# Miniprotein binders against Pyridoxal reductase, chloroplastic (PLR1): the designs that were tried, part 26

Target 1, 350 residues: Pyridoxal reductase, chloroplastic (PLR1), of Arabidopsis thaliana (Mouse-ear cress) (q56y42)
Amino acid sequence: CSNNTSNITTFKPLKLPLFWPWQKVKMGPLSVSPMGFGTWAWGNQLLWGYQTSMDDQLQQAFELALENGINLFDTADSYGTGRLNGQSERLLGKFIKESQGLKGKQNEVVVATKFAAYPWRLTSGQFVNACRASLDRLQIDQLGIGQLHWSTASYAPLQELVLWDGLVQMYEKGLVRAVGVSNYGPQQLVKIHDYLKTRGVPLCSAQVQFSLLSMGKEQLEIKSICDELGIRLISYSPLGLGMLTGKYSSSKLPTGPRSLLFRQILPGLEPLLLALSEIAKKRGKTMPQVAINWCICKGTVPIPGIKSVRHVEDNLGALGWKLTNDEQLQLEYAAKESPKSMIQNIFQTR
Key: E = the ipSAE of ESMFold2; O = the ipSAE of OpenDDE; V2 = 0.75 times the mean of E and O plus 0.25 times the DockQ between their complexes.

## First folded at step 18 (miniprotein)

Design t6 (from t1 with R46W R86K R112L; at its last look DockQ between E and O 0.73; V2 from the best seeds 0.00; counts 0 for: pTM E .776 < .8, SAP 78.622 > 70)
Fold by ESMFold2, look of step 18:
Structure t6 (fold): chain B 350 residues (1-350), chain A 113 residues (1-113)
Amino acid sequence: as target 1 above (350 residues)
Amino acid sequence: SDEERLREILREIEELARRLGAIRVEIRIESDDPRLLRFIAMLIKWMVEEIAKKYGVKVEVEIEERDGELRIRVEIEGDNPEALEKALEMLLFRILYMAIELGADVEIRIELE
């Protein structure tokens, strides 16, 4: 018998992703990455200093997030100040369309947007038209999640039912795959859930300020209701506008308008910032990564902002690991012992 | 620079609070949409009420709408200079945050009186 010698079999190591596919999170009919990204800074001149010269870096940051398995991006029809109204949605749509990584797969991105509850949006048809305008700016045919940006209960309670009917119509017309709300307090959250349920429309998400600086009684009650009713909580401002990053302290404040807030809150945060720092050091992580990971561990989907490639690189390090239960309790205890917390959004109701 | 302008405003607020036990400011917000100006005026009245309660200060506000502009005159008075300063700073931040949430084409000019 003559034998051929086989070539030596080469074996490449398996590549490990930042998170496994089974770590994706259910959000109604959607499967989303365990962290998303917010686009609030895109067109935000007043707080974040947006300039159009930043668009190339924003596009690179978007591509980096996409390459690492992020598929949830949150925007709003009101994002963009002044002449840049709607700019956040336009940029997101542009980046999705131009992405080489999404060739033929643009529908795999879950776009979540929000429709402002302006007091002149007085009919369900007007609210549906706001959704169509968002789709036009995004240059897509269907949203992943259409969200009512805030409740009108505190200033126009009769308008709110009209806006709820607008969400129903968006869903029934197929303009959105799922509906959600933002800035709803516990009482109004239950009410809209029940209202939509009787109309055959599941409420898939509730987006509120939620972080180690925003975990007071009301926010925890919202979380509990979400868990009970099968609603996914989306955590905005998971880093407290930067207060949880470790970049700032009582002696090193930001130079912009955030200093007005930080000067009142940072001096009382030393126990929490120390706990974050200690855990970050122990884990070989950064403080932002620990704070974001905490939101993930609570079963929420945090959406830190996209401002630069460097920030996205850092935030991605929040994935692929979990705080232990003891570490979570340590952070929560330090947060509850802090005399300071983040201010409530003006639109959040009881 | 805008940074230097903000620092100067904050120093003037501190001095006025200590010297007079009162702070008076005028805030100007501009928009081409009169519906947005009316909505903003309502929201500012809420902020003032919440700020007065939170910081234990007396706040009076006058709001005038003319020619695409809101002029908001705020007077904050009280016995605690720190409370006066913190109340005004929080009001300013909340107004800025609100403008962002509304996508408003606003120009905020803070003029100490």
Scores: ipSAE 0.744, ipTM 0.859, lowest interface PAE 0.9, mean pLDDT 87
Fold by OpenDDE base, look of step 18:
Structure t6 (fold): chain B 350 residues (1-350), chain A 113 residues (1-113)
Amino acid sequence: as target 1 above (350 residues)
Amino acid sequence: SDEERLREILREIEELARRLGAIRVEIRIESDDPRLLRFIAMLIKWMVEEIAKKYGVKVEVEIEERDGELRIRVEIEGDNPEALEKALEMLLFRILYMAIELGADVEIRIELE
């Protein structure tokens, strides 16, 4: 009796791609997924409840993102507080290195980090050294996108030129494949674009707060300028720190520091939350998925934060479909009826 | 839990805003880099001016740097308790958000006097 042990090749069900290769977004020389993931929660105890015991869960979340074709990961050198400073980059580097799915494909991952415009970064060389320190924490030889985290124009305009030259030097040295900025307003975005262009360095991305809670005149103007200049807008806080998730209300505030903000903004947000809920129900989607999908439909690359496999799964559900123009207008109308918008970053320029 | 403490803090802020027409809060920001603390202190001063103007309140801020800690005492005064409460909550959140974004640890100790 020959026991033919049939090798049941467990066909992992072919996960249909959530998006096709031609749906990848150009970001200068790079081709990125229509959505990225933000890693600000990695190493952030107070705002996000990070604990080192979560690292395995974060790794699983990262791997699940990769398995679903997400290749854009946003971080910063300032992410992680106190003893956890740089933790986001360290974790991202570890996860890239340990990911079995990336064997021979590490170059498909686009790491987009942001270099803080700290007052003590007074020379272009010091700013290039910040890029090297990020590369060391990430354990990679080249960044996808090196980003200036904010403009110093409002308080230290002389420093800003040094930081811009630092971006040029990062690019020329091959430390970054592309350069980007964050928290630039319309006027300052044009200035840096022109400055970089004169040096043969393409500005590939502008990262700003852009969501159904942040659709002010300024955000629309930034989007228009980005479209005109061929700059890709990266949308940070697409969920408004969680306000657009439907998990919270005036009677059910989040825990921790976010309660301070949510208590002020949630009252009067009912029209927007209702519109999100109605569209979500109609589409068989979650409110976060609708809010992220709106950012994609507006031509931005949203970078929602991830803390768990569940957050990745929920956010991935924003892909493979689109809101209709009427659904987008319904959301935008409901957002305009909301008397309160998200606060701007303190470094956001004009 | 830090959560329970923050809820207590918020309740205490509400109660003080109603009673005193002024709220006093201490915030502690920690960093091993004194340069970061000085930068945060500068940004807080600017933020206070914006909050005062936005909410129509008087905001006084004392900032002390000591042993890798920035102690920030905020006093907010005004005739409208709701404006005081909203001003303080927004100021606290913006300080926290900014300090965390810059990589500093933040402990909120609200000593309500």
Scores: ipSAE 0.778, ipTM 0.888, lowest interface PAE 0.7, mean pLDDT 90
ESMFold2 (binder alone), look of step 18: mean pLDDT 75; pTM 0.692

## First folded at step 19 (miniprotein)

Design u1 (from t4 with M42R R94Y A104S E111V V112R; at its last look DockQ between E and O 0.73; V2 from the best seeds 0.00; counts 0 for: pae E 1.6 > 1.5, pTM E .796 < .8, SAP 72.254 > 70)
Fold by ESMFold2, look of step 19:
Structure u1 (fold): chain B 350 residues (1-350), chain A 113 residues (1-113)
Amino acid sequence: as target 1 above (350 residues)
Amino acid sequence: SDEERLREILRAIEELARRLGAITVIIRIESDDPRLLRFIARLIKRMVEEIAKKYGVKVEVEIEERDGELRIRVEIEGDNPEALERALEMLLFYILYMAIELGSDVEIAIVRE
């Protein structure tokens, strides 16, 4: 039995945050790691192949992320298909509660969830109750960030005002430390920012699809507004659902539903994929690590998915270094030379 | 498996587009709340219109709501088999993506006549 572990510091990370090349970043009143993890795959059988037999592996992946200084985890009340609806929140809550490294420190994890703008959520009280239901599934008393999952402005503008008031009430009741939005376009983002500002509620984040495949005029305008207004952009799908990993090509498509999209987009991405590959090789990194690092270099907080211990190990390698300005420009130029880009989320507004 | 079923659907799309220049798809979506089903129906109609314009294909849509289920018959036709295939593949991906984001189950079937 030769174990040098001390009782006081057994679960302490090997590298402390003050010694990292990248400091934790502000997100309203919150301090978060420069990368978080998304849990969309948890309960997502059709697109991501989730099976309950994966739960132990997901828990190990969560523990690895936490051990390496990640404190931001993003989920949503709609995550999980069919019978598994809400499963993502339930798993995250279970992993937080069962973590030995978090005993007495559960509040250091920043849980961000999203509340779907379902047609039946028509009063501020109903929206607040959606937050309480998320807290119950997560088994925590307070969220770090409560996010409106999408705007209803394009089809139910009166509902949207009610949902905004619901965010205000969530904050005033202490159910969330801050609020955010997801899939908000430039016009609606400015409007909700003004609405919340006059009510003293911190709009800490705007979460949109943002990547080397999703950096067109609208996404760059959203980023510019976020920078101007002091809102942290959270980048979802930083790897373009896997198109930026280098695992697939026009001759090697995924076997599942992503092939529907990849057939339309992967042809013509060769300039971008080559630039990613060249920089990855030069830096001794993987293509996912370069793509995620690019998001961080742009001042966003990317949230790649947790699917396995191996994927978390790889994604953690996106931290601790920084693309040069020339490398960033090389990637952006290659992305512009590619005739295809990622499709927009169907819920994103103007 | 869902992946194997989707592969069969994609092969049927390719064959019917080449042979007939027209494809009929039946989409079934389930939800506990009929208000969500009506919302999904409106989203699908918008998706269909946008896809038809982008790919230069003609689309007819019939929608029926029954017993917690939305049933959508999409008839798509065009002179260019490749455009027809691309349009339908993108439509299917949007529908699957939307249903997953709303926490709904989706089934898709091709009419082989």
Scores: ipSAE 0.635, ipTM 0.826, lowest interface PAE 1.6, mean pLDDT 86
Fold by OpenDDE base, look of step 19:
Structure u1 (fold): chain B 350 residues (1-350), chain A 113 residues (1-113)
Amino acid sequence: as target 1 above (350 residues)
Amino acid sequence: SDEERLREILRAIEELARRLGAITVIIRIESDDPRLLRFIARLIKRMVEEIAKKYGVKVEVEIEERDGELRIRVEIEGDNPEALERALEMLLFYILYMAIELGSDVEIAIVRE
């Protein structure tokens, strides 16, 4: 009597996300987590201190995000410098492929990449080839969202129309499930929306710098237009490159190039940092969690950067709760008392 | 280290700004794609004009492309030491940030003339 001990693969019960309940958000045809993760730190040595020895730590951070129901990952074809060009997409593609949690379900991940408007991308076909090159680095057949990384309207308006037609062709070819833009101002956002609409291509997302440090008249106007046009606003730099974390002060600057920026903005940021700290303490949350939760409460999808499991855990704590209207107003008031706002991206259009 | 170099840069900026003299900064941007270097050079020129206007300073920029390197010489002048210091800090940050965002490696050297 040979006792065939059937290896009952104990299905570990799907643990509910640590910070449940939250609801998925619509982004055109896609359903995404109310927060995504940005991968700009993956392959960025000078600003973020990337080293290839960190790849295992980045993989663990990615897997923890997936286990907690995060399905939106933002990247770009320009991420990674010199020999590390395209590293963020290569790492993301590797991690999606190797993830045991995604076995047979890799298509549940919404990859949102951004294609640089490089001057040598002069034809729609060359811009479509940039999309194919991203798909190759990501090792996937279809992107979630193909994004134009910036507008060329201010310096090369003829190129911009070619890039827009490139987005149309990516969509028509099925290389992307949806199209989006980044660093568009309110006027240029309407123009691309109308151009895409006449071709039956829905503009699903607009990505701009939006945070308690970047909530000026222009950001509010972009949000209003997005709400009217059914475009989902993605908020990049929700923590102001780390300024809203409370880790830094005028006496304790970050290392590297961020010190130049922080030295200018941190003086007079005390009211906002105090308001973040007080609300965080009252809620039993961290300052980053409050700052990210504010972006969600404002109806945006924030994409904070991740470098470690600890960053994922901290950012996940921004979910499953909401700031009150009074707490939002308190933060917005304190943000307006700051004499200096965050710098805008050089490519941000009107 | 890049951190030590940046601290030296900041100290030199503070010293030069106090003297109300012209501050000369040399920035090196490296890339294997000369098209990218030429693109960065055009963006830097526009950025310099915007910063000069914003801070009320005079900024002159010479850009040389050689052997996969962009050498940027920046001269900045102004009557207000604080405006001069802040303009130069922002210029350096924007050049670094943009070059990194575009996928280039950047080295900063200050030349004390």
Scores: ipSAE 0.649, ipTM 0.865, lowest interface PAE 0.9, mean pLDDT 88
ESMFold2 (binder alone), look of step 19: mean pLDDT 71; pTM 0.639

Design u2 (from t4 with M42R R94Y A104S; at its last look DockQ between E and O 0.68; V2 from the best seeds 0.00; counts 0 for: other shape alone 2.897 > 2.5, SAP 75.232 > 70)
Fold by OpenDDE base, look of step 19:
Structure u2 (fold): chain B 350 residues (1-350), chain A 113 residues (1-113)
Amino acid sequence: as target 1 above (350 residues)
Amino acid sequence: SDEERLREILRAIEELARRLGAITVIIRIESDDPRLLRFIARLIKRMVEEIAKKYGVKVEVEIEERDGELRIRVEIEGDNPEALERALEMLLFYILYMAIELGSDVEIAIEVE
């Protein structure tokens, strides 16, 4: 009689969310969690070390996010390299479908994807087809938010108008609930808003790099325009690719391409890292939680990347509390003492 | 490892910048989509212009497309070896970051001349 001791992995009952209550935020017609999760790490080998053996861990991270009331997930059709092209959308679609917590409620998840402005997307119909291809990978009938991933205004202004008409057609066809943009500067943001408004399509979101490392004059101007026009600002890279986590220093660089960037920016970041650490200690929080909470306090919806349950747990700790105005000012002052700002996206327009 | 190779390249760059006041780098990008390669080539030209302005260096760029490969020759000149090194580090980061954002299966080889 061989006693097969079945290792019952006792899932410890999730204690009451340590971070409740928080309020949902309006994003056009949508109601979203005050923080979303970015899925850029899903399928990205070079920057994030993705391997298919991580898929179960990513699924657990996704499910934990849902159980804690996170309903905004940001992705893109360009996420995943080579043979893994579209992997982020495929994984997200799989996880939504397989989630027991969403049984019969898959439509409660707000998927925000971004359509790349590839040079071969020369017609509005081709851009609408990109939306359909994303819907197919996601295995859903309608997107929450269809986003233009970047503007072509600086190098292909005629293509940009075609892409804008593609967004209109996606909305009119009911393929997306709302329309958004990413990497738009102040001037192009106003132009697309006006173009969409004349066609009865509301611009609901603008996604830009916004963090304690990316809070310059341009980011503040974009935020002001968003506030005036009723556009919700989504802040990507709220942790500055991990620089604001306190895990790295000049003596302890990350692996891969991020080492090149961090070697240039980490020297002189000590005042900001110190301020984050002091406030984190005072609040009984982590440095990432403080940095994400700052983005929320500034009226943005941050979309930190997740790769594990631990990242979800840590990021969830940014909710259910707020930095004081004095703590925000202390962080912003310390951020201004840094001699080097974060690099901007190459596609960021004026 | 790719990381060890990158460190060796960076050391070679630092040495060249210090000795010559100029750096020549060849970047090879491979892809089966020639449309993507032509797009990357246009982006690299813009990156180079932005980096030249940011670091106060002169940058010349030659780009050849052949048989699913982009060969990009970058010449960086300047009076400050540290500016040269930092300009090139940033260029490499931008090229890598762009390739990742585009979802391209881009193999990047870096050679120092």
Scores: ipSAE 0.532, ipTM 0.818, lowest interface PAE 1.3, mean pLDDT 87
Fold by ESMFold2, look of step 19:
Structure u2 (fold): chain B 350 residues (1-350), chain A 113 residues (1-113)
Amino acid sequence: as target 1 above (350 residues)
Amino acid sequence: SDEERLREILRAIEELARRLGAITVIIRIESDDPRLLRFIARLIKRMVEEIAKKYGVKVEVEIEERDGELRIRVEIEGDNPEALERALEMLLFYILYMAIELGSDVEIAIEVE
């Protein structure tokens, strides 16, 4: 039918989306958006001030991300403070189920969750049961990525082999499409990669703090190992819990518990914040967009948090462009000049 | 209210560090699972050692577990008031961050000596 072919090829192109392009990157067997979103704030009353009255706005923010090509959402079985434990997974599952745009294709969303390495998870079966509990809270049949939330090497090294076997079993049972780790240092990352390889299970992702505040020797070594072994680095806290947004300074601190951390780190960040501001102004972007774009330019997949529709709109503006090599070096030099960096997660190993 | 309470704690820390060169803080962490409380207690002891060394302060820690609650008494002293403030602020943030990461509640109080 020549009419249909001719008509399609000659009509005016559709309007491009505001947050173009929707590029995908490989993460093991998965194809994910170049940025994902983290859900640590969902149910987090102490650090992020979560209240259930925010759920409708969070749902709208989730829908906006989805409509703009984001398919990676990161959560964890421990997310939610106190009686809200597990609330992040419950909300994500609810939003996926209620989404009009996902009807009949919810498996196109890549749900990445994490299973806490509690010292009482002593058998691989217990670890697999944690995965089943996450699937129940999420109300989905299969995870995109099942991640070991941290290594037990620092407090229970013999337990770690049991948890690694648990990841293998999750994969073999079809509960997850891929496996990953979080908070693994360079040495432990190589070890689990080698172990999983002998079991025929590819390690598809490593999630660590990686940002202009977390780009020291250890973080760069982790990145190098990921590049060499075909592991996708997922950057958490790409905005340094808000320190890279330009909203705060040493004289203008947040009102909540983040001020405890910001007082230690912000005073040394002026060169970096200035470089971010200068590049943002030159490019017609915001400082968060520049900081997130930097993570993308380094070949990582950042997962900034979902807090509101406005924040998602801003973060989506990190897509569709690239910092030049000179701009990347300018930011990196300014970051190295800073006397302070983000604190390391207490669970991260060597 | 939680934000107002935190501000009061931070102001008390600054005053006590200047005036006394020593601060005592009580931290309460709650969980339905006593195994989580024991795990947190172990992590806090390691964390305190690292902070004492980093900031050059003396820290003494007493940890008691009661039904559903971990009670942590932290006594910090040293000659440099700013080092005391920074050490305690960082310790409090680490404890909050860790408790949140592990899915527990935390409350902080300050005692004047």
Scores: ipSAE 0.709, ipTM 0.857, lowest interface PAE 1.2, mean pLDDT 86
ESMFold2 (binder alone), look of step 19: mean pLDDT 75; pTM 0.691

Design u3 (from t4 with R5A T24V M42R R94W A104S E111I V112R; at its last look DockQ between E and O 0.68; V2 from the best seeds 0.00; counts 0 for: pae E 1.9 > 1.5, pTM E .712 < .8, SAP 76.504 > 70)
Fold by ESMFold2, look of step 19:
Structure u3 (fold): chain B 350 residues (1-350), chain A 113 residues (1-113)
Amino acid sequence: as target 1 above (350 residues)
Amino acid sequence: SDEEALREILRAIEELARRLGAIVVIIRIESDDPRLLRFIARLIKRMVEEIAKKYGVKVEVEIEERDGELRIRVEIEGDNPEALERALEMLLFWILYMAIELGSDVEIAIIRE
């Protein structure tokens, strides 16, 4: 006749929330949409085929993202090939300024940019000046997130502390609301976190290649450190440069530089691509939507690229639903069973 | 166009690796900043060392800087055509990726011999 109060106190659990873009997630002191967009393709002629004739379509794609609750946009001071260096930041700034939906509300967009760790950036003042140049190209007074693009530990370890001090100064001068890092491995991530914490500077994000093609032991360790330390992982290349779209095969390779990589990796991805296709069909979704949704399910904020209105429309379909735990495990098993995975960024350190 | 040039290069890589057991590639990287060219040259030297080890091929690299241009001559040699093809494809991808990430221009040509 004993009464088990655990059975009496249970009630039907609330369903997990949909990944709606207006349901923001924390990124340090910032609130961001559960998916952002990357602008690597803006000004990138060689890898992504950028032409200035595309600018009107890119602007329409940007507006579509805003209208659907996306507020995180990621760029970098180095984005743009050759004579178009810096073009990504210039275009993003132009689109923010010209947006009717942001009229009087430009500060609701979280602009994340990255400052290249060039070997001639040798003083913290030079690094702060890189941030000022980015603000000038963007035509905004303050960044949401100022990010160190990669660590110099593997080739110029003495420079790295200077760049870290530069991030501190950017924050103290009010040029950024928070700081982040990109391409940091597990050991360097802990080190910069400790450095910034003692100086009262919010390290809000760590941006690395993270996807069903890039979830090996090191990337999972970075994710675990982010979870432990309260750092939001930003997933770049969530579609593996297009390998996870289902658009290509061993007999239908992309044109341009991606084909060099696709020729080596794509032929071995059949188990993963079949699992993606199977789940996509079952859910009435596309393979990109499943792959991006998986990144969100892992607690990351993915930043797929903006290349066209159609691509943004498709990527927005990754929101509003959630893979089951079984579906996530099915994808992860298929990814591990595939003999190929994405190659790690050459700038990522330990 | 760069797209057409890369398509021709991919086709040539497969044929040359099979026929000759050696490939010579000329890569041109352009920047108005000579400091960027020197940085890229250092990164390329490190990459070729890693690729030679990973794929078990011999790599000879000559790097020349002049007039806002980095000219890289890469000679890859080995007995396994598949290893030669993979090594060169990976080297070219990372050179292009790095040049693009750092905001430079790249042109690639293959020398048939």
Scores: ipSAE 0.592, ipTM 0.807, lowest interface PAE 1.9, mean pLDDT 85
Fold by OpenDDE base, look of step 19:
Structure u3 (fold): chain B 350 residues (1-350), chain A 113 residues (1-113)
Amino acid sequence: as target 1 above (350 residues)
Amino acid sequence: SDEEALREILRAIEELARRLGAIVVIIRIESDDPRLLRFIARLIKRMVEEIAKKYGVKVEVEIEERDGELRIRVEIEGDNPEALERALEMLLFWILYMAIELGSDVEIAIIRE
């Protein structure tokens, strides 16, 4: 009697995302999770305390995000300092390749990278080569979204046209599925949209600083233009570099360069932090979850940074529910009472 | 540690802003790409002008490039100690932020001249 031990392939049950239900969001031709993850902390030593000993923890965080249906990951070719230049893209590419959950499905991940407008990228061909270098570091054949990291309009307007043509060429060559921009103000956003439209290239996304700390007239105008033009707004720094987490106070500053910024902005932020805490308590949520959920309710795709499994779990808790209109208004009122807004990126155009 | 250095920097800034109508800060930025250093230098000059205007302070900046290092001397003057302190904190934050975002290593030394 030969005991044929049938290899019961235990199908791990498809764990429903911990924070279901939510719907995917359109971003041009792409369908993305209503939240993505930013990878700026991956390879950044000074601001984020990156060490190569964290790579296993970052991999676990990435895998947990995928298991919960997150498919949008934002990176940049400039992320990582000195010897760690391009480290964020290298790590993301490694994690996509090694992910057991993506076996045969690597193309379900939407990688959104940003190409720096370095002054030596003087030709469209050099900018296309930057895209190829990102593809090589990511170990993928095609990007989800190729983004211009900032506009050069304020200091090198002739270079900007070359970079825009570089985006067109990336799209025409099939190196990117979609084209996006970052740090564009309302006037420059319209100009690039029109330039790309005349060439049959859809502008699919605009990435700006958007949060309860960064919701001024300019952010609202950019949002309005995005809605009119069918552009998806990606909100970076949805937690204000951590100010909206409730982890920091005037007596408990973060380490490193963020302490300088937080020392200026935290005084007078008490009404907003109180409103976040009250709503969080009422909803059985965390302050970060409320702040991220607000960005989603405003029709943006937030890209909070992740460094650990805990950060992924905390951020995933922003999904599967919505703030009421009254709760949104309460947060926005408390945000307006704060005397100091978040400083805008130096590369942000008009 | 970079954190201790930054805390010493902040304390020195607070002390200097209270005592002197002018604050001098030296920042070092290192990179193997001299093109990147020259780019950072141009961005710092623009940022300094914007900060000076925003806080109503005078800011002078001297930038020297040598052997893969930028040495940035910043002098801030003004009649309001609080404006001086805030301007310097923002300047330091943005120099650090920009250098990091562009992939450079940064050392900050405050030199009392």
Scores: ipSAE 0.377, ipTM 0.748, lowest interface PAE 1.9, mean pLDDT 85
ESMFold2 (binder alone), look of step 19: mean pLDDT 70; pTM 0.632

